# VH-VL binders against q9p2n4r1735to1935: the designs that were tried, part 1

Every score and structure here is a prediction.

Target 1, 201 residues: q9p2n4r1735to1935
Amino acid sequence: LPQNCKEVKRLKGASEDGEYFLMIRGKLLKIFCAGMHSDHPKEYVTLVHGDSENFSEVYGHRLHNPTECPYNGSRRDDCQCRKDYTAAGFSSFQKIRIDLTSMQIITTDLQFARTSEGHPVPFATAGDCYSAAKCPQGRFSINLYGTGLSLTESARWISQGNYAVSDIKKSPDGTRVVGKCGGYCGKCTPSSGTGLEVRVL
Positions, changes and structure headers below are counted from each chain's first letter, unless a header gives other numbers; antibody chains aren't numbered by Kabat.
F, E and O are the ipSAE of ESMFold2-Fast, ESMFold2 and OpenDDE, as the mean of both directions, binder to target and target to binder. V2 is 0.75 times the mean of E and O plus 0.25 times the DockQ between their complexes.
[cut] stands for letters that were removed.

## First folded at step 2 (VH-VL; framework fv_felzartamab)

Design f01
Fold by ESMFold2-Fast, scan of step 2:
Structure f01 (fold): chain C 201 residues (1-201), chain A 120 residues (1-120), chain B 107 residues (1-107)
Amino acid sequence: as target 1 above (201 residues)
Amino acid sequence: QVQLVESGGGLVQPGGSLRLSCAASGFTFSSYSMNWVRQAPGKGLEWVSGISGSGGSTYYADSVKGRFTISRDNSKNTLYLQMNSLRAEDTAVYYCAKDYSGWEYYFDYWGQGTLVTVSS
Amino acid sequence: DIELTQPPSVSVAPGQTARISCSGDALPKQYAYWYQQKPGQAPVLVIYKDSERPSGIPERFSGSNSGNTATLTISGTQAEDEADYYCQSADSSGTYVFGGGTKLTVL
C-alpha cells in the first residue's frame, strides 16, 4: 500500500489531485494529494468541519484608550476602536499540510486557506493589538475530528509580547483546541517551532 | 497657542505637604489626559501621575502611591498635585505635561516646571 | 514593570551622524517616543510613534524601532543639537516609562 502521495503516483499510476488512502503509521488514512502532475506532490489533511471550526485571527480593532477593557472583554461592533494594526488578518482552512516524515502540521502552508480580511494568518496562530493583557481578542480554532489524527499530548503554545496572554483549551483526545491570544499587542504560536506534532488515533 | 504654567513649588521639610497647580490654556482642557513628570537635579525624567480628561481615572508611579493625589478642575482649566509625606528624594522640578490625543500616551506640550525642594 | 536602557553619553563631530539607542523588552510591542532637553528648559518632543516627526522638527531627525531596540538618528549633526535625549514608552495600563537619558556632545 502507498505511504505517501509520491507512491500513489508511482504504484497506482494516479496523476490527478484528490483524496487517496495511505498507510500511515499502521493506519489507513484519507489524505489529499496535491501537485500530482509534478515530481513533488504534497500531502494535505481535509478538515471534516472545514473553515467554520478551523481558523486563525489577528484581531484588528485597537482601542483608542488602551488602558481600558470595555464590555468586560467582549467584542462589540460599536467599540471605541481603530483599525490601524498592519498585521491584522483572518484565515480559514479547508485543508492543512502534513509532513509525513516528522508527523507535523506545517502551519505556514496556506494552499487551502482563505484569507477573508487583512493579512494571512498561519494555522494555530492568533493575536491582537487591543488593550491591557487581560483583554486578548485574537482567536484560533482547531478541529481535527474525523481526520484520524489528533494533536500529541506535548502540543504547546508560546505567548509572544511582554503583555501577551494566552487562554488555550484542549480536548482530552487532542482533536479540538481553541485559543484566545493577545493583549496590548501580543500573539501565540505553536512552541514546537515550525509546526504542530500529530499522532494517528 | 497651547500654554501650561506650573506654580506652588518651594522649600518644604521632610514629612510636610505641598500642592502644585498647572494652569492650562489654548486647548479644550477637559478633552485631554494630563500628567505630572518630575526631574531631580542632574537626573533623568520620571513620570509621577496621570489623570483622564473627565477626572474619573487616576494613575500613579509606585514611588508616590498613597502619598500624592492628582486632581483637576475642568471649569478652571487647572491641574493639581497634592503631595503629602514628602521625602528628600521627592526633590525635583515638577512638569505639567499634556497627552497628544488623550490616548496615545506621549506628551506634546510641557510647562516650564516648578521646583520642589525637600530639605531640613 | 518595563525598563528602558540608553547609553549615558554619545559624542560626534559636527556634520557626523549621531545614533542613540533605547533598549527594552516592551519595545517589540510598544511605540517609542523621543524628547530633546536643553539645560534649563522643558523637554521637546522630536519623534513620536517610533518614526514620526512633529511639525517644526528638522528632517535630520529620524527614528526606528526594531527588535528590542529603538534608535534616534541625527544626520549631519549641528552644534544646536547638543542636548540630553530621552526615550519613552508606555505599558498596557497607561503608565509611562522614560529611559535614563543620553547626553549628546557635538565636538
Scores: ipSAE 0.000, ipTM 0.425, lowest interface PAE 16.1, mean pLDDT 84

Design f02
Fold by ESMFold2-Fast, scan of step 2:
Structure f02 (fold): chain C 201 residues (1-201), chain A 120 residues (1-120), chain B 107 residues (1-107)
Amino acid sequence: as target 1 above (201 residues)
Amino acid sequence: QVQLVESGGGLVQPGGSLRLSCAASGFTFSSYSMNWVRQAPGKGLEWVSGISGSGGSTYYADSVKGRFTISRDNSKNTLYLQMNSLRAEDTAVYYCARDEYYGSGSFDYWGQGTLVTVSS
Amino acid sequence: DIELTQPPSVSVAPGQTARISCSGDALPKQYAYWYQQKPGQAPVLVIYKDSERPSGIPERFSGSNSGNTATLTISGTQAEDEADYYCQSADSSGTYVFGGGTKLTVL
């Protein structure tokens, strides 16, 4: 069995983008091969739970008083806020890029992302400019259930920026992660910057 | 691997000016907020100023606001502190400090400091 | 200008537990950070985000932040832990503030 999209092209004579079965780390996984008409096809994982549970947000609201955390940190559209944070954005993902050599999700590949608000936001990334208190509002959601992949136990996030804070919750099996990240102004990203390490279930 | 090296300190008369520099190496400089923290001889630490990774946001302690200006040049991996209208109370070792890998306002790497003496 | 208050000195015998407190009105809403400074040296981060340790910091160092008081705890204190310790947080104006420092003596 082919081990990457280039081998799908070579061994099966395939030239169409689409879903193919690849042997990855001793397991048979369904991988979307893109760019099959070129000499550099790319591997993507189709997310079973789609864009409703796979998204990244930089929250656009800023508190008038950034030393507060109103409503115990719960998000409110009626906050005493200005909606003017220029870095704001919302991206949702149907497929994510995987590097089969390093077993990392390439978080900055937005080929199968939809940006519905503002600026594109990489996978597994969130931020805001909401509060200098422990009050993160930006959010990301990861759901790898049904893909045959999970995050490794070593998967970590870093908080960057002024008053940066993060609240990240992982499922025991590593298939589900939700994060709240932000600051005044701050964000969280995977620890390797653009990569998020996965393993085969 | 991470290094921060301050320079530009020295003796200056009250009312004078100095510009401090901090040369950074061993990390992606533009991805980190940078700060200046000072320590008067025999006294504790005092945060002076901070700047976001892009340089778009700057912050100052009330004691220096209007007199000091923080800036950075990401193409040169260098942080600056322009100090004007210097007072005897500004005499201190000035440290360049990086925001830590897992948070903001947490200074995970510090330079060795540069001494500023405001006196005749 | 609002202060973070630390005791000026704490003494402990080798192998015993040292506890250094840091009190301030900002602490219920803001993270506490702790730094170790030895004479003639730059400070070293030993605890971040209330209770996390940087890589390379011994497990005997721990932190907490509850109510208006953050605490640095050093269990099984070693001679090399003798230093000045500073807490740090954000003040009510959104700027950073340091405590006055605590001299830890290990005798």
Scores: ipSAE 0.007, ipTM 0.452, lowest interface PAE 14.6, mean pLDDT 86

Design f03 (at its last look DockQ between E and O 0.03; V2 from the best seeds 0.00; counts 0 for: pae O 12.3 > 2, off the site)
Fold by ESMFold2, look of step 3:
Structure f03 (fold): chain C 201 residues (1-201), chain A 120 residues (1-120), chain B 107 residues (1-107)
Amino acid sequence: as target 1 above (201 residues)
Amino acid sequence: QVQLVESGGGLVQPGGSLRLSCAASGFTFSSYSMNWVRQAPGKGLEWVSGISGSGGSTYYADSVKGRFTISRDNSKNTLYLQMNSLRAEDTAVYYCAKEGDYWSTAFDIWGQGTLVTVSS
Amino acid sequence: DIELTQPPSVSVAPGQTARISCSGDALPKQYAYWYQQKPGQAPVLVIYKDSERPSGIPERFSGSNSGNTATLTISGTQAEDEADYYCQSADSSGTYVFGGGTKLTVL
């Protein structure tokens, strides 16, 4: 069996983008091959739980009084807020790109993402400019269940910006990660040192 | 191929109005913030106004607040700038610019611009 | 409220390194972005997030942001690099600002 999309072209004579089974680390993995008409096809994983459970957000509201954390941190669109953060955005993902050599998710590839509001937001990132009082509103969600992949325990997030705060929760099996991230203004992103490494289940 | 094409520029009297349009193609228009940037003859770039992908957030430079209105029609892939109460100082080439993702917040694609001349 | 200051011009010999500065009080807490503009043309993004290069921009372009100063560096400068260069940043209030521009002349 082929081990990457380029081998699918060579060994099977395939010229069409689509789902193929690849042998990765001794196990079968279903991979979407894109750009198959070129010499440099790209590998993507189709997310079984899709857009509803795989998204990234920079929240657009900013508190009138940033020293507060109203509603015990719960989000309310009727808050005493300005809806004026220009970096705001919401992206959801049907597929994510994977580098099969490093087993890393490439968070900045948005070919199979849909941005429904504002700016595109890379996979596994979130932020806001809501509050200086440890009250993060930006959300991201990762759900790899059913893909044949899980995140390794090495994945770490870093917070950047003034008053930046993150609250990252990982499932024990590495298939789910949710985060709330923000500041005044702040964001979270996977650490460049760890990246988003995955393993084949 | 991502493309932005401005239109609607021209000669107008002080106190008059113009509406600029920017037709977008080659990308999912509603996913990106859009901006207007102007350049007076022989001068540098000046950011004028911005709008979020949904149209829910709008922003203006102090020099144009209350006179200019940015809007977008995502069903037509078109960005607009309604310019009212025009002044000689508004004379410039007006560029339509697309923002990249959050982490860049850069203007990654620009149109070729449309000239607005405000004079008697 | 914020201001970005650039030198009006920089001259460099072909093959040498050009450095264009951009100074402002917001830069320690904000990313810097750089645009190239050739006469009669729209600006083109050459550096984003202080030091990242978009695909299609030659490797000779690089950037940095330290203290109050961002710097665009062009190594091995070529005649085609002759252009105006603008830095840009934003503040937490959601406004964007451009520097006054620097004319790069390649002699």
Scores: ipSAE 0.008, ipTM 0.477, lowest interface PAE 11.5, mean pLDDT 87
Fold by OpenDDE, look of step 3:
Structure f03 (fold): chain C 201 residues (1-201), chain A 120 residues (1-120), chain B 107 residues (1-107)
Amino acid sequence: as target 1 above (201 residues)
Amino acid sequence: QVQLVESGGGLVQPGGSLRLSCAASGFTFSSYSMNWVRQAPGKGLEWVSGISGSGGSTYYADSVKGRFTISRDNSKNTLYLQMNSLRAEDTAVYYCAKEGDYWSTAFDIWGQGTLVTVSS
Amino acid sequence: DIELTQPPSVSVAPGQTARISCSGDALPKQYAYWYQQKPGQAPVLVIYKDSERPSGIPERFSGSNSGNTATLTISGTQAEDEADYYCQSADSSGTYVFGGGTKLTVL
């Protein structure tokens, strides 16, 4: 059985992009092969639960007084805020790229991402410039349920920026991760050292 | 209290057009994806279209692609469904439905529905 | 696209347990949602994410997902539970699919 999209081409004579079953770490998983007409096809995982639960956001509102955290940290559209954070954006994901050799999600691949507003935001990334008072508003969501994959225990996020804070929650089985990240200005992103490593369930 | 109220339904001839509206209240409208679901008389539920909170992403059932357009005005807390090239099989009660929080993806609130009848 | 199959009808005596199945190849990899619809009314969400119960829904309603089948279970079924029940799921493209619906009759 093929273990990557290149082997699918070799073994099956396939040349069209689409979903294929690959043997990954001893289990059969459905992988989307892109670029099958090329010599270097890429592997993607289709996120079963769509882009509603798989998104990354850099929040665009900034408080006039960065020392405050109004509304007990809750997002309010009617806040007395500036709307001038140019790095703001919202991206949702239908598929994510995976490196099957390293078993890492390549978060910067946006081939199957949709940016509904602002600038594209990498997978599993969030941030804002909302407040310096531990009041993160940027959000990201990961749902790998149904893919056959889960994040490993080694998956880590790093906080970057001034007054950066992160509140990240991961489900026990590693299939669900949600995070709030921000600062003045700050973000969270998967660690380059550990990456966003996944395992086969 | 969260509430959705559909309007705009009525009788229309085949090939005609109709625009449905859904007025939302009781929640931060722009924070939630909204959907249209229809039900033909005596039949089951059929998802028609969805739109993200910001309006940047739209989704359609194959049966209505190219004919229906979903949109929203967040400043008015209103969801719309522009229906063109209507067919007899489009006859149904059309519900607007709010999605839950992003971790839910369920339709947790429904309107009362508005009847669309396509007939010559 | 996914397809969800439900039995067209299920009958149960009052106080007994009703089980309504929803079968599809995408299950259990995708969450199932359940809606109750009474005549002349809009649907009401009764189960989300396979087994979660919204506030206000009686505890006798529960959901499970195993194999390729999601199941709505109503223990101690009451006359007021007579209704149409629909399962629903979603695909990765953001589209949603409903089952054909099941008419639950309380005898």
Scores: ipSAE 0.000, ipTM 0.519, lowest interface PAE 12.3, mean pLDDT 91
Fold by ESMFold2-Fast, scan of step 2:
Structure f03 (fold): chain C 201 residues (1-201), chain A 120 residues (1-120), chain B 107 residues (1-107)
Amino acid sequence: as target 1 above (201 residues)
Amino acid sequence: QVQLVESGGGLVQPGGSLRLSCAASGFTFSSYSMNWVRQAPGKGLEWVSGISGSGGSTYYADSVKGRFTISRDNSKNTLYLQMNSLRAEDTAVYYCAKEGDYWSTAFDIWGQGTLVTVSS
Amino acid sequence: DIELTQPPSVSVAPGQTARISCSGDALPKQYAYWYQQKPGQAPVLVIYKDSERPSGIPERFSGSNSGNTATLTISGTQAEDEADYYCQSADSSGTYVFGGGTKLTVL
C-alpha cells in the first residue's frame, strides 16, 4: 500500500489529482494528492466540515477611546472605533496541507484556502488590532472530525504581541479547536511556528 | 512597483499656507492607513498626522493640531497635507509613509520626501 | 504623553555586536519598530513587530522587546551599517511616536 502521493504515482500508476487511500501509521486514510503530473506531488487533508468550521480571522478594528470601552472579550458595537477594517482578513479552508514525514499540518499552505475578506490568514491563526487587552476579536476554528486525524496533546499556541491574550478551547479527542486571539494588535499562532502536529485516530 | 512620490514642497513665509501631495502606486491605496512624518534639518523623525484607509478617521501630533489637515482621494490614489499658519519650526523634509497590516503597523513604504522651508 | 528614549550615540568596532536601546512606558503594551536612515535618504524599516525582519534586511539585524525596553541588535557590525537608527511605537488609537534617534558609528 502507498504511504504518500509519490508512491501513489509510482506504485498505482496514477497521474491525476484526487483522493487516494494511503497507509499512514498503520491506518488507511483519505489523502488528496495534488500536483500528480509533477515529480513533487503534495498531500492535503480534505476537511469534512469544510470552510464553515475551518477558518482563520484577523479582526482589524482599532478602538478610538480604549478607556471608555468595557472589556468583555466580545465584539462591541457601542465602542467608538477608528473606521479601519483595511487590515482585517478572513480565510476559510476546504483542504489543509500535511507533511506525512513529520505529521504536521503546514498552516501557511493556502492552496485550498479562500480569502473572502482582506488579507490571507494562515490555518490555526487569529489576531486583531482592537487595542484592548481583554477584547480578543480574532477567531480561528479547526474541525478535523471525519478525517481520521486529531491534534496531538502537545499541540500548543503562542500568543504574540503587546498585551496579547488567547482563549483556546480543544475538545478532549483533539478533533475540534476554537480560538480567540488578540490584544494590542496581538495574535496567536502554533507554538512550532507554521506546524501543527497531528496523530492518527 | 510599490511607490510613494511626494510633491508640493517649497519656500513659504511665516503665516503662509502650503499643500503637500503624495501619489501612490503599486498597491490598493484605499486598503491602507497613510501617514505624514517630518524631519527638521539635522534632527530626528517626528510623526505629524495619520489617516485611515476610508478617510473616516484622522489623527494629529499636538504640534500641528488645528493648523494642519490630512485628507485623501482614493479615486486618485493621492494623500494630501494642507498646512496653514506655518511657522519656522515647521521647516522640515516631509515624508509620506504607508502602514502595513495591523499585525505590522510599521511604516513599510516611504516616499523620497519633499522639503518645506518656512522663512522670510 | 508617550515618549521613547534612545541613547544619542553608540560606537562599535567592525565585526563586533552593536546594541541600541529604546525605553518607554508604551512598550509593554505596544510593538516596537526600527528604522535605519543614511544621510540624504528616506528611512528604511529594518525590524517590525519587535523582532521580525523585512525581506532584504540582513540576518545580522535582530530585535527584542522586554519590559519597558526594546533593543535593536546588529551582530558582526559592518561599515555600511553606520547610520541613524530610530525606534517607533504606537498609542493603541493610532497616534505614533519616534525615539530621538541613535547615531551608530563603526570605527
Scores: ipSAE 0.006, ipTM 0.455, lowest interface PAE 12.4, mean pLDDT 83
ESMFold2 (binder alone), look of step 3: mean pLDDT 92; pTM 0.941

Design f05
Fold by ESMFold2-Fast, scan of step 2:
Structure f05 (fold): chain C 201 residues (1-201), chain A 122 residues (1-122), chain B 107 residues (1-107)
Amino acid sequence: as target 1 above (201 residues)
Amino acid sequence: QVQLVESGGGLVQPGGSLRLSCAASGFTFSSYSMNWVRQAPGKGLEWVSGISGSGGSTYYADSVKGRFTISRDNSKNTLYLQMNSLRAEDTAVYYCAKDRYDSSGYYEFDYWGQGTLVTVSS
Amino acid sequence: DIELTQPPSVSVAPGQTARISCSGDALPKQYAYWYQQKPGQAPVLVIYKDSERPSGIPERFSGSNSGNTATLTISGTQAEDEADYYCQSADSSGTYVFGGGTKLTVL
């Protein structure tokens, strides 16, 4: 059985991009192989719950400078807000790239991301520019259910910014993570820089 | 017609106390955050303290924190500043200022009173 | 935190454009506000949210905020515009900060 998309090309004579079954860490998983007409195909995981539960946001609706966390910390989409923060954006993910050697999701590969607002935002990243310290408004959502993969217990995030905070909730099996990040234009990113380690369920 | 009228200023010895009042009219007082801003003679403006419309949140400049207490009585449309442990550096005209927004937590002072002079002198 | 620096004085002839700068590291992330104070009077808000004018403020007043510098611009400056001008912003912890003020002289 092939163990990566290059072996799919070599062992099965496949030359078309598409879903293939690969033997990964002792389990048969469905992997999308891209670039199959080249000698360097790339592996992607198709997300069963799609872009509605797999997204990254930098919330850039800047309030008038509040003296407290506005609206008791709730997000307010109907605010009279300035929308000029250049790093603001919303990206949703249909597929995410995986490095099968290191077993890490490559969070900066946006090949199968759709950016519906502003600038592209990497997978598992969130932030804001909401003008309130300790009042995070940016969101990310990860749902790996049905992929045969989960985040390892070592998956961690760091908050970046003098007043930044993060509220990150991970399911016990690592298939579901939701994050709320920001505070005074702060953000949170995976602690490994660009990658999140996964394991086979 | 929005009006803010400050009172309670005067001469006080160093270490003494004063209570300033600001009587508000012409708007729904409880719906707006209120602030105190001071100006030393011949100097610039310095924000001192702010309070949300409900009175649930209060804020202070580092220079007055622990010595001054802002409060409000929404039934009387009155804002207060209790000033304790006064220093010569607290000598200033104290202005009552209304936030432009009916939600708490904004920086925009759309109406100001005429000010009340506080002199801290030995 | 936030510190706002203004020039202490600006002079313009009547009918010329006056520009008053306000510089600070927080300004790329925070709104700037501008107040006019005439001698013996309380301050008056003339620009809010970097560039917006309150009702009743003449069209000749405009504002901008780019990089570390907010600018108040008065086009066709009139004698009645002679005043002290203060910029204001705040950090997200609820600390309000005023610039040191700029005396505009129209002569």
Scores: ipSAE 0.000, ipTM 0.425, lowest interface PAE 14.6, mean pLDDT 83

## First folded at step 5 (VH-VL; framework fv_felzartamab)

Design w08
Fold by ESMFold2-Fast, scan of step 5:
Parts: structure tokens; C-alpha cells; sequence
Structure w08 (fold): chain C 201 residues (1-201), chain A 120 residues (1-120), chain B 107 residues (1-107)
């Protein structure tokens, strides 16, 4: 059995983009092969729960007074806010790029992302310029349930920025992660070095 | 090398005032949020107050709100707690604590504590 | 107003696994942190962000946070682990709360 999309093309003579079964780390997984008409096809994992549970947000509202955390940190449309953060955005994901050699999600590959607001935001990333208080509003959501993959125990996030705060909750099996990140133009991203590594369930 | 040293504790009468200091060394003081945590004799830990690295944001436990004021002087690497209208129930060892590691909400470095006794 | 509830005491024999629970409504949305305190000493951070261990803390200390309960686990408990243990969490507003503490007896 083929172990990557190039082998699907080479061994089975396939030239159409679509779902194919690949033998990955001793297990048969369904992988979407893109760019099959080229010499460099790419592997993507189709997310069963799609855009409602796989998204990344850089929250666009900034408090007039950045030392506050109004409404006990709850998001409100009637906040005393500016909507002037140009890097704000919301991206939802139907498929995510996987590097089968390293078993890492390539968080910056947005080929199958839909950016519904503002600027594209990488997978597993969130941030905001909302407050210098511990009051993060940016969100990300990961749900790998049904893909045959889960995040490894070593998957971690780092907070970036002088006032950055992150609140990240992981399910015990590694299939579900939600994050809340931000802090006066702060953000959270997967840790450098390990990236967002996955394993076969 | 990383160290926090509290001072200013002592005996004070109910209704009195006291100012605690915490001298920091061995890290970039202005890069970290700082906190005061107290512990009454034989009792558990109670968070009292916190301040952001810049000093722009301050936070207080409901039990001290309006009576205590947290502040910092980043040029002197010093954290302060101004305590007014002291009550018997404010009697405790007061610890200075640094947030970390990194930007976590944990307290990774603690001072040895300074005792504040409020009694008649 | 957030509250964290811990059992007041836990007893284990040397070499056995100790589990200390910490329950509260904030825990599904906020990290749990754990501190060890020995008599006359300042607290020592043993677990941060639910499950991360600071440099210098033995591997026998581990943590988890699931639902509304965080758990500190000490595997192969040693006599030196006898201490008071406190959980702590944060509210999104920047306030913090400690649990009531658990006295671990190794006997």
C-alpha cells in the first residue's frame, strides 16, 4: 500500500485530487491528496467536525482602556472597544496539511481554510490586542476526532508578547484542544521545535 | 540567584497602616507580573493582590479591595503593598511571589515571607 | 467568585501512589497549578499549567485536569513528600484562588 500521495500517483497511477487510503505508521488512514496533476502532491487530513470545531481567531476588538477586564472577561459586543486591529481575523478549517515524515501539522498551510473575517490565522493559533490585563479573548479550537489521529502528549503552546496570557485545555486522548489567547497584541502558537505533532490512534 | 526579599512587617493596631516591600534580584523585574499571597497562622494560602509587569493593571481579592494598594517601582526592582484600615483577620505571613515560568499564572519564585500581626 | 475544593487530608504508605483532587467550576476553562509547602517554609511550585513540571521537580510528580477536577499524582511516594499541597487557578479577570490545602501523610 502507498505511504504518501506521491506513491499513490506512482504506484496506482492516480492523477485526481481526492481521498486515498495510505499506510501511515502501521495503520490505514484516509488522506486527501491535493495537487495530483503535479510532481509535488500534498497530504491533508479532512476534519470530520469541520469549521464549527476547527478554527483560529485573532480577536479584533481593543479596549479603550487596556488596563481593564470588563464583564469578568466575558466577550461583549457593547464593550468600550475600538475595532482597529488590522491583523484581526477568523479562519476555519475543513482540511489541515500534514507532513508525513515528521508527523507534524503544517499550521501555516491554509489551502483548505476559509477566512470569513479579516486576515488568515494559522491553525492552532489565537491572539488579541484586547487588554493588558489577564483577559484574553482570541480563540482556537481543534477537533481531530474521527481522523484516526491525535495530538501527542508533547504538544504544547507558547505565549508570545509582553502581556500575553493563554488558557489552553486538552482532552486526555489528544483529539480535542481549545485555547483562549491574547493580551495587548499577544498570541499563542504551538511550541517551537516540536511543532504540532500528531500520532496515529 | 533569583531572589525575592520581603520587609516591612510587624505589629500594628487595628485600624492602622503598614507598607510592605519586596526587593527582587536575579531576573528582569519589569517583564513579570508580581503578587502578594498571605497565610494566617495555621491556615491556608490566600491570594491578596497582583500587578502587571508595567504596573498598568492591578487586581485585588475582595477581602482587601479598597483597603490595600499594590504598586511597583521597576527602576528599583521593588514591589509594594500599602495596607490601610488593618483588621485582626489581616494577621498573616505575607509572601511576595513572581509569576512564571514564562507567562503562566503560576507563582514560580517566592520570598521567605514577612509577618504582619494586627492586634490590640 | 471562584472556589477550589480539596480533601483536607490524604494518607498513603511509602512507595504507593498518592492522588490529591482539586474541584471547582473554573477548572474546565482555566489551568490548575500545584504547590508543596513544608512546615516553616515558603510554598514550592511542583506543577504548572495542569501537567507541566518545573525544572528540578522529580518525575514522580504529575498533574491532570479533566472536567471540573484537577488531580496531583505522586507515584512511588517518598517520606520527603509529606507536606501540605495547595491547588491554585486563575479567573479570566486576573484574580487567583487557592484551594484549602491537603495534608499528605506518608505512613
Amino acid sequence: as target 1 above (201 residues)
Amino acid sequence: QVQLVESGGGLVQPGGSLRLSCAASGFTFSSYSMNWVRQAPGKGLEWVSGISGSGGSTYYADSVKGRFTISRDNSKNTLYLQMNSLRAEDTAVYYCAKEGPYWSDAFDIWGQGTLVTVSS
Amino acid sequence: DIELTQPPSVSVAPGQTARISCSGDALPKQYAYWYQQKPGQAPVLVIYKDSERPSGIPERFSGSNSGNTATLTISGTQAEDEADYYCQSADSSGTYVFGGGTKLTVL
Scores: ipSAE 0.005, ipTM 0.450, lowest interface PAE 13.9, mean pLDDT 86

